# Designs tried in a protein design chat: VH-VL binders against Prolyl 3-hydroxylase 1 (P3H1). Part 27

Target 1, 115 residues: Prolyl 3-hydroxylase 1 (P3H1), of Gallus gallus (Chicken) (q6jhu8r557to671)
Amino acid sequence: SHLVCRTAIDEKQEGRSDNSHEVHVDNCILNAEALVCVKEPPAYTFRDYSAILYLNGDFEGGAFYFTELDAKTQTAEVQPQCGRAVGFSSGSENPHGVKAVTKGQRCAIALWFTL
Below, E stands for the ipSAE of ESMFold2; O stands for the ipSAE of OpenDDE; V2 stands for 0.75 times the mean of E and O plus 0.25 times the DockQ between their complexes.

## First folded at step 16 (VH-VL; framework fv_ciduvectamig_arm2)

Design v5 (from u1 with heavy chain Y34F; at its last look DockQ between E and O 0.79; V2 from the best seeds 0.66)
Fold by ESMFold2, look of step 16:
Structure v5 (fold): chain C 115 residues (1-115), chain A 122 residues (1-122), chain B 110 residues (1-110)
Amino acid sequence: as target 1 above (115 residues)
Amino acid sequence: QVQLQQSGPRLVRPSQTLSLTCAISGDSVSSNRFAWSWIRQSPSRGLEWLGRTYYRSKWYNDYAVSVKSRITVNPDTSRNQFTLQLNSVTPEDTALYYCAREWPEYWAFDIWGQGTLVTVSS
Amino acid sequence: QSALTQPASVSGSPGQSITISCTGTSSDVGGYNYVSWYQQHPDKAPKVLLYEVSYEPSGVSSRFSGSKSGNTASLTISGLQAEDQADYHCSSYTSSKTYVFGGGTKLTVL
């Protein structure tokens, strides 16, 4: 498991547009320009399922989102909520990222499972 | 608390083999979470990634094209360390050599050794 | 492969914001979200500031931020302080399963 916290500054960061996590795939190496995800070591090719458990929800921004392989075309979005879990297969069918946190602190636990 | 401690000779003659060791404390060289890299720094070329070793059910290596014919990176599980061997060195291999822990989650180097300045000279 | 291109030097006054660029190709900066930035003070090893273009590890000041557009990644340091005077290096994963680094940027705080 892996605890992840991302914090905006004490004052609001106006104009922040960077993602808290850029779009990636958990078990392969995504090249979004070439539309290819290469499943080879030392990437974590043994990850079969992923989960995110949100520890809080009292922040602005920080939405979890899925995309096509292009890392641009959003296909789904999950709003964080304390105690909410998001489970998904770790492969190239689920590129995902986290939008910028613009106020407060987002904390989550990442979990990975091997079958 | 993970630390990388480097050792090895600082003067190597041309055409010989440069050999450096990186000892790992607080983690295992055979961890399936990380890879173990060598990176060097020179005034003319800046930072330059050389190669890595890592364990994923078996041992793997990847090397930079520029040194691929001369480099070997080996693990030593009993001593929890990994080594750099660079054959047929020339004065252009004079550099500050670092070992580093590579974190494939982010494809970056989060822990670095202290550095070893190696001079290749007659 | 080819080194990433950074400006050789940049300067700023305390309290200002500065930006350091890192330009590569579609086979590295353009194709991957695996750009990282390292700060290096004199006679010290590099220290990671940012992973994955913009991710700040715990213990790194929020004054450092990152972004990417096309083949160019950027490191921005806001609220410049004297201790920010150092060399800054960018790195990217490549399509050859290797890494490339920029030539480094010396930041001078006036």
Scores: ipSAE 0.633, ipTM 0.864, lowest interface PAE 1.3, mean pLDDT 88
Fold by OpenDDE, look of step 16:
Structure v5 (fold): chain C 115 residues (1-115), chain A 122 residues (1-122), chain B 110 residues (1-110)
Amino acid sequence: as target 1 above (115 residues)
Amino acid sequence: QVQLQQSGPRLVRPSQTLSLTCAISGDSVSSNRFAWSWIRQSPSRGLEWLGRTYYRSKWYNDYAVSVKSRITVNPDTSRNQFTLQLNSVTPEDTALYYCAREWPEYWAFDIWGQGTLVTVSS
Amino acid sequence: QSALTQPASVSGSPGQSITISCTGTSSDVGGYNYVSWYQQHPDKAPKVLLYEVSYEPSGVSSRFSGSKSGNTASLTISGLQAEDQADYHCSSYTSSKTYVFGGGTKLTVL
């Protein structure tokens, strides 16, 4: 497991294009330009499932989102909420990132499981 | 709390082997979350990644092409250390050498040793 | 692999914002979101400022921000302070399972 806290850089109500966590894949090395994810060490190739658990909700922004391999085309978005957990398989089928926190501090626990 | 302490000779003759040791405290060289790298710095070449050792159910090594034929990075689990050996050195290998903890989760180096200036001279 | 391209030096006055660019190729900066930035004071080891283009590790000032477009990553330092005077290095993971560093940028606070 891994505790991750992200503090807002700039408190704005407007939408932001920057990310607090860039799009990646949990068990391989994503090359978005080449549209490939190479499953090799030292990447964590043994990860099969991933989860994120939000520990607080007194912040704005910080949405979790999935993309295609191009790391640009968004396919889904999950809004953070205290106590909410998002689970997904760790492979190249689930590239994902985190949008910028615009107010406060976002704290979450990242979890990974190996079958 | 994690600290890297470097040691080794600071002067090496041409054609000899450069050897450095990096002692790890607060973490394990056998960690399945991190990798252990050597990086050097010189005015002419800037920062240059040399190689890494890491454990993922077994030991792995990766080396930069520029030094692959001459470099060996070895773990020592008994002492919780890892070492650098660079064979057949020339004055071009004169540099400030750093050991560092590599964090593949983010692909960056978050912990660095204090650095060791190694001069190659006859 | 050749080093990433950084300006040799930049300068700014206290309170200003400055930006340092880091240009690579599709095999490194353009290919991955694994660009990191390091601050290095004289006679000190580099200190990581940003992971993955823009992620700030715990304990790093919010005055440092990062972005990437195409093959160019950028570090922005807002509210420039005297203590920010240092060398700044960008780095990127490469398609060869290695790292490439920039040439470094000397920041002078006027």
Scores: ipSAE 0.603, ipTM 0.890, lowest interface PAE 0.8, mean pLDDT 93
ESMFold2 (binder alone), look of step 16: mean pLDDT 92; pTM 0.939

Design v6 (from u1 with heavy chain A108Y; at its last look DockQ between E and O 0.78; V2 from the best seeds 0.00; counts 0 for: pae E 2.4 > 2)
Fold by OpenDDE, look of step 16:
Structure v6 (fold): chain C 115 residues (1-115), chain A 122 residues (1-122), chain B 110 residues (1-110)
Amino acid sequence: as target 1 above (115 residues)
Amino acid sequence: QVQLQQSGPRLVRPSQTLSLTCAISGDSVSSNRYAWSWIRQSPSRGLEWLGRTYYRSKWYNDYAVSVKSRITVNPDTSRNQFTLQLNSVTPEDTALYYCAREWPEYWYFDIWGQGTLVTVSS
Amino acid sequence: QSALTQPASVSGSPGQSITISCTGTSSDVGGYNYVSWYQQHPDKAPKVLLYEVSYEPSGVSSRFSGSKSGNTASLTISGLQAEDQADYHCSSYTSSKTYVFGGGTKLTVL
C-alpha cells in the first residue's frame, strides 16, 4: 500500500485541464501513441488488482478517471469521497489518471493485490 | 532522508576500467519500488543515462545501447550500495558521473549523488 | 537515441515569465506522459522540478509549471527571480526502456 497526498498548488483554478496523476497502467508501461502496454520490468507486472481509498473529502477536484489506451478518450469518471474505494484490474484494460486538485489536499491510499 | 554518496578514482587511463561506487543511506538498494541508475554529464553529450540495477523478486539490469557492451551495474546488498564499471574507456568517457535513485512508477530521478568527475587520460 | 531538442539559452528580467521547450519524437515525449524537468545550478547535481509533464515534487516552487502537446513539452517559469538562473534539462522515458535528455537550456536572469 501507499499513501498519496496531492495538494492544490495553483490559485488559478478556472479552466484547468492538468492532471495530478497522468494516465497510466499499474502493471505495464503504457505507450499511448503506439496504443500498447508492455508488461515488463521495471513495471510492477505482478499487480493483478488495484484500489484507491479516499481518506478525506475536504478538497475540490481530484477526480479519478479511466481512458482508452490512447490516454485521451475518457470512458468513466469517479468523484472522490471520503471513505469511497475504487477497485479495478491492474492491466491494460484499465488505463487511468487523476485530475488536478483545485482546492485543499486530497489524501488516498493506493492498494495493489497479487493473486 | 535518502542520501547517495559517491566514491571512486577520478583519473583512469585509456583502455582501463572506470569504477565508481554509490552508497545508499535512508533506503535499500533492494527496494521493490525504485531503481538505481548511473547518469553522466559532459559538455559534448549533455546528460546521458547509462544504466540501472533494480530488484523485482530478482535482480534486473538495463543498459543504454551506447555503452551496453562495456558497462556493468551491480548491487551490493551487504553494503547497501551499487557500483558502475565501464570497461575499455577512452577520452570520450570523460564526464561527470552521477548515481541517482530512479522512480519507475513516475519515471524520473528524485535523488542524486554529489557527482564524480572522471577524467580519462594517459 | 538522439537528445531532445531544447533552446541553447533563454533570458528574462525579474518578474517576467519564460518558457523552455523540449521537442522529441513519438518514441519518447510524444509517446509517453513521462517527461521530467531538472534545474541545475553550477557545481550542483540536477534537481527535479516536474515529473509526469506537469506535477511538482514536494518542496518545489509553484512558479514552475509544465505542459505537453504532441512531441513538445514545455516548462514555464513565472515571476522570474535571480535564483532561477541555472541550466534546465528535460528528460523523457523512451520505448527502449531508457531515458533521453535534452541538450539543456541556460537561463540568464537579466
Scores: ipSAE 0.509, ipTM 0.869, lowest interface PAE 1.0, mean pLDDT 92
Fold by ESMFold2, look of step 16:
Structure v6 (fold): chain C 115 residues (1-115), chain A 122 residues (1-122), chain B 110 residues (1-110)
Amino acid sequence: as target 1 above (115 residues)
Amino acid sequence: QVQLQQSGPRLVRPSQTLSLTCAISGDSVSSNRYAWSWIRQSPSRGLEWLGRTYYRSKWYNDYAVSVKSRITVNPDTSRNQFTLQLNSVTPEDTALYYCAREWPEYWYFDIWGQGTLVTVSS
Amino acid sequence: QSALTQPASVSGSPGQSITISCTGTSSDVGGYNYVSWYQQHPDKAPKVLLYEVSYEPSGVSSRFSGSKSGNTASLTISGLQAEDQADYHCSSYTSSKTYVFGGGTKLTVL
């Protein structure tokens, strides 16, 4: 597990569309142009399940989102909230990213599990 | 606090083997979170990734094509170190050599050693 | 292994913004979001400024920002300060499970 904190660049940036965490997969390396995810070391191939636990909610932006393998077609979105947890399988079925934090600081703990 | 400390400057003669050591403090060479890389820097080629070693249930190595036939990177778990061996060196191997911790979560080098200037000359 | 293309030098005055480009191919910068930028002062090891195109590690000034379009990544330094005078290197993960670096850019603060 590790602590992840992302903060807005200086001040609020309304309309920002860039990401605070680019789309990736937790147990393979995603090539979104080729639509493949290569499950080989040194990627963390031993991760079977992922969770993210939000430590605060006093910020704007920072939405957690899922995509298709193209890293562009959004399939779901979760807004962070203090105490909220997001659990998902670590494989190529769940590419995900984090949208820009536009105000304040987002902090979370990432957890990974091996079956 | 994690630190990487390299062993000493080296003068190496052509055709010999260049050997460098990187001592790790504050982390383990057998960590399943990181990989341990060697990178060199020269005026003519800039920064050049050479290879890495890492532990994921067993030990792995990956090497750059340019040096693949001459390089080995080995862990030493008892001393918490990893080493670079580069065989059959020529003056073109003269460079400032760095060890670095690679973070495969984000695929970058977050901690670097201080650097070791190696000169290959007779 | 081919180097990523960076301008050899850039310059700016205190308070200005400057941008350094880093151009690769679809097998590195274009195909992956694993572009990082390193600052290197004379006689010092490189220090990471950005990874994952635009993410700032703890302790790095928000004056550094990054972006990518196609095969080109960019580092922007806003509010230029004298301490920013250094060499800047980009790198990318590659489809061969290796890394490639740019040739480096010397930033001069006027």
Scores: ipSAE 0.466, ipTM 0.823, lowest interface PAE 2.4, mean pLDDT 87
ESMFold2 (binder alone), look of step 16: mean pLDDT 93; pTM 0.948

## First folded at step 17 (VH-VL; framework fv_ciduvectamig_arm2)

Design w1 (from v4 with light chain V29I; at its last read DockQ between E and O 0.48; V2 from the best seeds 0.70)
Fold by ESMFold2, fold request of step 22:
Parts: C-alpha cells; sequence; structure tokens
Structure w1 (fold): chain C 115 residues (1-115), chain A 122 residues (1-122), chain B 110 residues (1-110)
C-alpha cells in the first residue's frame, strides 16, 4: 500500500495542464509510442489487481483517468470523492494517470494485490 | 533511512579489473521492489548507466551495451551489498563511480552513494 | 558523447524562470514517460528532482516542473534562487531495458 498526497501550492495553478501522475501501467513497462506494454522484471509483474482509495474530496482537479495504450486517448475518468475506491486489473488493458491538482490537496491510498 | 556506502581501490592499472563495493543500510539488496545500479561520471561523457542487479524470485542482471562484454554486477546477500567488476580497464574507464538504488515504480534513481573516483593509469 | 542532448549551459537572474531541454529519440524519451531529472552541486552526488516526466517527490520544491513533447523533455525552474546554481542531468528508460543520460547542463544564477 502506498499513501499519495498531491497539493496545489501555487495559487495560480487554476488552469494548469500538467498531469500530477503521467500515464502508466502497474505491472508492465508501457511504451506509448510503440503501443506495447512489456511485462517483465524489474517491473512489478506480480501485481494482478490495483485499487485507489480516496481519503478526501475537498480539492479541484486531480481526476483519475484511463487511456488507450497510446497514453493520450482518454477512455474513462473517475471523479474524486472521499471514501470512493477504484479497482482495476493491473495489466495493459488499464493504462491510467492523474490530472493536475489545481486547488487544495488530493490524498489517496494505492493498493496492489497478487492473486 | 536508506543509505549507500561505497568502498574500493581508487587507482587501477590498465588491463586489470576495477572492483567496487556498495553496502546498503536500511534496505535489503534482495528487495522485490528495487534494483541496484552502477553509474559513472566523466567530464567527456557525463553520467553513464553501466548495469544493475535485482531479485524477482531469482537474480537478474542488465548491462549497458558499451560495457556488456567486461562488466559483472553481483549481489552479496550475506553482507547486504552489491559489487561492480569491470575487466580489462583502460584510461577511458577513469571516472567517478556511483552506486544507486533504482525505483521501478517511477524508473529513476532515488538514492545515490557518495561516489568513488577511480583513476586508471600506470 | 551523451545519448540525450542538453544545452551545455544556461543562465538566469534571481526570480526569473529558466528551461532546460533534453532531446532523445522514439526509443527513449519519445516512447516512455520514464524521464527523470537530477540536480548535482559541485562535489556532491546527483539528487533526483523529478520522476516520470513531471512527478515531484516529497521534499522537492514546487518551483521545479517538467513536461515533454515528442522526443524532447523540459525542466523548468521558476523563481530562480542562488542555490539552484548546479548541474542538471536528464535521464530516460530505453527500449533496450537500459538508461541513457543527457550530457548535463550547467546552470549559472547571475
Amino acid sequence: as target 1 above (115 residues)
Amino acid sequence: QVQLQQSGPRLVRPSQTLSLTCAISGDSVSSNYYAWSWIRQSPSRGLEWLGRTYYRSKWYNDYAVSVKSRITVNPDTSRNQFTLQLNSVTPEDTALYYCAREWPEYWAFDIWGQGTLVTVSS
Amino acid sequence: QSALTQPASVSGSPGQSITISCTGTSSDIGGYNYVSWYQQHPDKAPKVLLYEVSYEPSGVSSRFSGSKSGNTASLTISGLQAEDQADYHCSSYTSSKTYVFGGGTKLTVL
């Protein structure tokens, strides 16, 4: 498990386009240009399922989103909400990232499971 | 707090083997969550990644193409350390050598040793 | 010669923003979001500033930001301060399961 907090420190961060976490896959090495994700060590290939648990919701931005393997075409987005959990398989079917936090502080716990 | 402490000779003669040791405190060389790398730095070539060792159910190694025929990186679990051996050195191997912890969550080096300046000359 | 191209030097005055570029290929920066930046003061080991293009580790100033477009990554330092005077190195993971580094950029704070 892993506690992750991201804070918008600059009062001018309203409208920022930076991602708080770039698109990746939890159990393989994503090459978005070649559209492949290579599942081999030292990547954490033993991760089978991933979950994010949001600890608060009093912030703006910071949305969790899924993409195609190109790391650019968004396929889904999850609005942060205190107590919301997002569960997904850790493999190449679920590239994901976190958009910029524009106001406040986003805190979440990341969890990984081996089946 | 995790710390990397380097040791080894600072002068090596051409054609000999350069051998360096990196001792780990606060973590295990056999951790399933990290890899252990050697990186060197010279004025002409900047930072160069040389190779790594890591444990994932068994031991693995990956080496840079430029040194692949001459390099070995070995773990030592009993002393909680890892070593660099670079065979058949020439003056072009003169550099400041670092060990570093690789964190595959982000694919970067978050902890570095203090550095060891190794000179290869007669 | 380095596998990634950085300018040899860059300078700025206190309070200004500066940007350091790092250019590679589709086999490294273009293909991967595994670009990192390191700050190195004289006679010290490098210290990581950014992971994964733009991710700031805890304890790193928010004045450091990163981005990439195509085969070029950028480090921006805003609100330049005297202690920012150092060497800066970029790095990327590669399709060969290796890392490559830039040649380094010496930042002078005027």
Scores: ipSAE 0.685, ipTM 0.872, lowest interface PAE 1.2, mean pLDDT 88
Fold by OpenDDE, fold request of step 22:
Structure w1 (fold): chain C 115 residues (1-115), chain A 122 residues (1-122), chain B 110 residues (1-110)
Amino acid sequence: as target 1 above (115 residues)
Amino acid sequence: QVQLQQSGPRLVRPSQTLSLTCAISGDSVSSNYYAWSWIRQSPSRGLEWLGRTYYRSKWYNDYAVSVKSRITVNPDTSRNQFTLQLNSVTPEDTALYYCAREWPEYWAFDIWGQGTLVTVSS
Amino acid sequence: QSALTQPASVSGSPGQSITISCTGTSSDIGGYNYVSWYQQHPDKAPKVLLYEVSYEPSGVSSRFSGSKSGNTASLTISGLQAEDQADYHCSSYTSSKTYVFGGGTKLTVL
């Protein structure tokens, strides 16, 4: 597990299109340009399921979102909430990222499971 | 607290083999979560990744194309260290050599050794 | 596996914001979101500032931010401080399962 915290940049409050964590896949190497995710070492190929647990809610932005392999086409979005957990399979079927935190600090625990 | 301590000769003659060792403390060379890399730095070439060794149920190595034919990166589990061997060196191999922990979670190098200046000269 | 392209030097005054660009190809920056930035003070080893384009590791100031568009990644330092004077290096994972670094940028705080 990992503790992940992201703090908003004070100078960038509006019109933010950047991400706090760019789109990636947890158990393979994502090449969004080539539309492939190569499941090979040293990537953590042993990860089968992933989860994040939000530890606080006193922030703005920081939404969790899924995309297609192109890392551009959003397929789903989850709003952060203290105590909320998001679980998903770790493979190429679930590329995901985190949108920019626009206010405060977002803290979450990332979890991975191997079956 | 993870630390990397480098050692090895700082002067190598042309055509000889450059050898360096990186001792790991606070972590294991056979960790399933990290890779162990060698990176060098010179004024002419900047930072250059050379190669890595890592364990994922078995040992793996990857090398930069520029040195692939001459480089060997080996783990030593008994001493919890890894080594660099670069054969047939030339003055172009003169550089500040770093060992580093590669973290595939973020595909970056988060821990670095102190560096070893190796000079190739006749 | 040619080096990524960075400006040789940039400068700024305290409190200002500066941006350092890092340009690669579709085989590295353009293909992967695995761009890292490193700060290096004289006679010191590089220190990682950003993971995966924009993610900040623990202990790194929020004054550092990163972005990517096409084959170009950018590091922005806001609220420039004297201690920020250093060399900055970008890096990217490549399609060859290797890493490539930029040529480095010397930042001078005026």
Scores: ipSAE 0.881, ipTM 0.949, lowest interface PAE 0.4, mean pLDDT 94
ESMFold2, look of step 17: ipSAE 0.667; ipTM 0.867
ESMFold2 (binder alone), look of step 17: mean pLDDT 91; pTM 0.935
OpenDDE, look of step 17: ipSAE 0.859; ipTM 0.946
ESMFold2, look of step 19: ipSAE 0.655; ipTM 0.862
ESMFold2 (binder alone), look of step 19: mean pLDDT 91; pTM 0.931
OpenDDE, look of step 19: ipSAE 0.814; ipTM 0.937
ESMFold2, fold request of step 22: ipSAE 0.682, 0.667; ipTM 0.867, 0.869
ESMFold2 (binder alone), fold request of step 22: mean pLDDT 91, 91, 91; pTM 0.939, 0.939, 0.939
OpenDDE, fold request of step 22: ipSAE 0.867, 0.878; ipTM 0.945, 0.948
ESMFold2, last read: ipSAE 0.642, 0.657, 0.681; ipTM 0.863, 0.859, 0.865
ESMFold2 (binder alone), last read: mean pLDDT 92, 91, 92; pTM 0.942, 0.940, 0.940
OpenDDE, last read: ipSAE 0.866, 0.864, 0.880; ipTM 0.945, 0.944, 0.949

Design w2 (from v2 with heavy chain S33D; at its last look DockQ between E and O 0.71; V2 from the best seeds 0.74)
Fold by OpenDDE, look of step 17:
Structure w2 (fold): chain C 115 residues (1-115), chain A 122 residues (1-122), chain B 110 residues (1-110)
Amino acid sequence: as target 1 above (115 residues)
Amino acid sequence: QVQLQQSGPRLVRPSQTLSLTCAISGDSVSSNDYAWSWIRQSPSRGLEWLGRTYYRSKWYNDYAVSVKSRITVNPDTSRNQFTLQLNSVTPEDTALYYCAREWPEYWAFDIWGQGTLVTVSS
Amino acid sequence: QSALTQPASVSGSPGQSITISCTGTSSDVGGYNYVSWYQQHPDKAPKVLLYEVSYEPSGVSSRFSGSKSGNTASLTISGLQAEDQADYHCSSYTSSKTYVFGGGTKLTVL
């Protein structure tokens, strides 16, 4: 598991399109340009499932989102909420990222499971 | 909490072998979460990644092409350390050498040793 | 593999924002979101500032932000302070399962 906190940058509050965590895959090495995710060490190829648990909600932005392998085409988005958990399989079928926090501080725990 | 402590000779003659050791505390060299890398720094070449060792059900090594023919990175589980061996050194190998923990979760180096200046000179 | 391209030096006044670029190829910066930035003060080891282009590790100031477009990653330092004066290095994972570093950028706070 890993605790992650992200704080909003004061200067860029409006119209932010940047990410706090760029699109990646949890159990392989994503090359979005080549549209491949190579499942090899030292990547965590043994991960089967992933989850994120939000520890607070007194912030704005910071949405969790999924994409295609191109890391650009968004397929789904989950809004953060205190106590909310998002679970998904760890493979190339679920590239994901986190949008920028625009106000306050976002704290979450990332979890991974191996069958 | 995790610390890397480097040791080894700081002077090596040309054509000899450069040897350094990195002792790990607060973590294991056989960790399934990390890799253990050597990086060097010089005014002429900047920072340069040299190679790594890591354990994922078995031991792996990856090396930079620039030193692949001369480099060996070995783990020592009994002492919880890893070593660098660079053969046939030349003055171009003079640099500040760092050991570092590589974190594949983010593909970055989050823990660094104190650095060891190694001078290759006759 | 050749080093990533950084400006040799940048400067700014306290309170200003500055940006440092890091240009690679499709085999490194352009291919992966695995670009990291490091701050290095004199006689100190590098300290990681950002993971994966824009991700901040615990304990790093929110004044540091990162982005990437094509083969170029960028580090932005907002609200420049005297203690920000240091060398800054970018790094990227490569298609050869290795890392490549930039040439480093010296930041001077005027």
Scores: ipSAE 0.876, ipTM 0.949, lowest interface PAE 0.5, mean pLDDT 94
Fold by ESMFold2, look of step 17:
Order: C-alpha cells, then structure tokens, then sequence
Structure w2 (fold): chain C 115 residues (1-115), chain A 122 residues (1-122), chain B 110 residues (1-110)
C-alpha cells in the first residue's frame, strides 16, 4: 500500500485536460496502440486485486475512470468522496486512470493484494 | 532516504573489463518494488540505458542490444549492492556511468548515483 | 543517433514559457504512457522532473508540465527562471523491454 496525493499547486488549474494518472493496468505493461497488456517482470505481476481508499473529498476534478485496452474508451467512472473505496481486479480487464485535479489536492491510499 | 553510492576504477585499458559497483542505502537490492539499472552518458550518444537486474521470486536481467554480448549486471544481497561488468572495452566505452533505481510503477528512474567517469585508454 | 528525437537547444527569457519536444515511434512514446523527463545541471546527475507523461512528483515545481500526442511527448516550463538553465532528457519504455533516451536539449535562459 502507499499514499498517493496529486495537487493543483499553482493558482487554480481549471480547464486542465491532462490526466493526473495516465491509463495503466496494475499488474501488466499496457500498450494501448497494440491493444495488449504484457504480464511479465519487472511489472508487478503478483498483484491480483487493487483498491483505492479516498482520504479526502475537498478537491475538484480527479475522477477515477476505467477504460478498454485502448486507454480511450471510458467504461466507468467513480467520483472521489472521503471514505469511498474502489476495488477491482488488477489485470488487463481493468485499465484505469485519474483525470486532472483542477482545484485542491486529492489524496488516496492504494492497496494491492496477492492471492 | 534512499541513496546510491558508486565506486570503481576511473581508468581501464582497452580489451579489459570495466567493473563498477553501486551500493544501496535505505532500500534493498532484492525489493519487489524496484529494478536496478546502469545508464551511461557520453557527448556523442547522450544517455544510454545499458541494462538492469531485479528480483521477482528469482533474479532477472535485461540488457540493451548494443552491449548485450559484453555486459553483466549482478546483484549482491549480502552487501546490498549491484555491479556492472563490461568486457572487452574500447575507447568508445569512455563515458560517465550512472547507476539508477528503476520504478516500474512509472517505468522511470527516480534515484541516481553520483556518476563515475570511466576513461578507456592505453 | 538516439532513438528519441529532441531539439539540440532551446532558449528563452525569464518569465516566458518554453516547450521541448521528444519524438519516438509507436514502439515507445506512441505505445506507452511511460515517458519521463530529467533535468541535469552541469556536473550533476540527472533528476527526474516528470513520470508517466505528466505526473509531477512531490518537490518538483508546478511550472513543469508534460503532455503527449501520438509519437511526440512535450515538456513545458512556464515562468522560466535562471535556475532552469540545464540539459533536459526524455526517456520512454519500449516494446523490447528496454529504455530509450532522447539526445538531450540544452536550455539556455537569456
């Protein structure tokens, strides 16, 4: 597990369109052009399940979202909320990213489980 | 505070083996979270990734094509360090050599050693 | 010749914004979101500025930002300061499980 914080440090980053975390997969190396995710070391192949626990909600932007392997076709979105948890399998069925934080600071704990 | 401290000779003669050591403090060479790379820098080639070693239930190595026939990167868990050996050196191997911690979460190098300038000359 | 193409030099005046490009192929910059940028002052080791195209680690100024379109990644430095005068290197993970670097860009602050 580790603490992850991303902040909008300059005066309000309203309208920022770049992601706070680009789309990736937790246990393999995603190539979105080739539509493959290669599960081999030194990637964290031993991660079976992932969870995100939000520590605050006093920020804007920073939505968590899932995609297809193309890293572009959004399939689901979760709005952050203090105390909200998001759990998902770590494999190629769950590419995900975090949209830009446009105001304030987003903090979350990332957890990984090996079965 | 994780630090990488390099050591090794600064002058190596052609056809000999270049050997460098990178000592790790504040982390383990056998960490499941990281990999341990060697990168060199020369005026003609800029930064050039050479290879890595890492532990994931067993030890692995990956090497750049340009040096794969001559390179070995070895861990030493007892001393918490990793080494570079580059065989059959020529003056073209003259460079500033860095060790670096590779972070596969982001596939980048977040901690670098201080660098060792190695000259290959008669 | 490096695998990634950067301009050899860029210059700007204090307070300006400048952008450094890093162009690769679908086998590196295009295929992966694993582009990173390093700042290197004279006689110093490189220091990471950005991971994952645009991620700013703690302790790095918000004046540094990054983006990617197709096979080209970009580093933008806003509010240019004298201390920004340095060499800048991009790198990417590749489909061959290796890393490639750009040739480096010398930034001169006028």
Amino acid sequence: as target 1 above (115 residues)
Amino acid sequence: QVQLQQSGPRLVRPSQTLSLTCAISGDSVSSNDYAWSWIRQSPSRGLEWLGRTYYRSKWYNDYAVSVKSRITVNPDTSRNQFTLQLNSVTPEDTALYYCAREWPEYWAFDIWGQGTLVTVSS
Amino acid sequence: QSALTQPASVSGSPGQSITISCTGTSSDVGGYNYVSWYQQHPDKAPKVLLYEVSYEPSGVSSRFSGSKSGNTASLTISGLQAEDQADYHCSSYTSSKTYVFGGGTKLTVL
Scores: ipSAE 0.621, ipTM 0.863, lowest interface PAE 1.4, mean pLDDT 88
ESMFold2 (binder alone), look of step 17: mean pLDDT 92; pTM 0.939

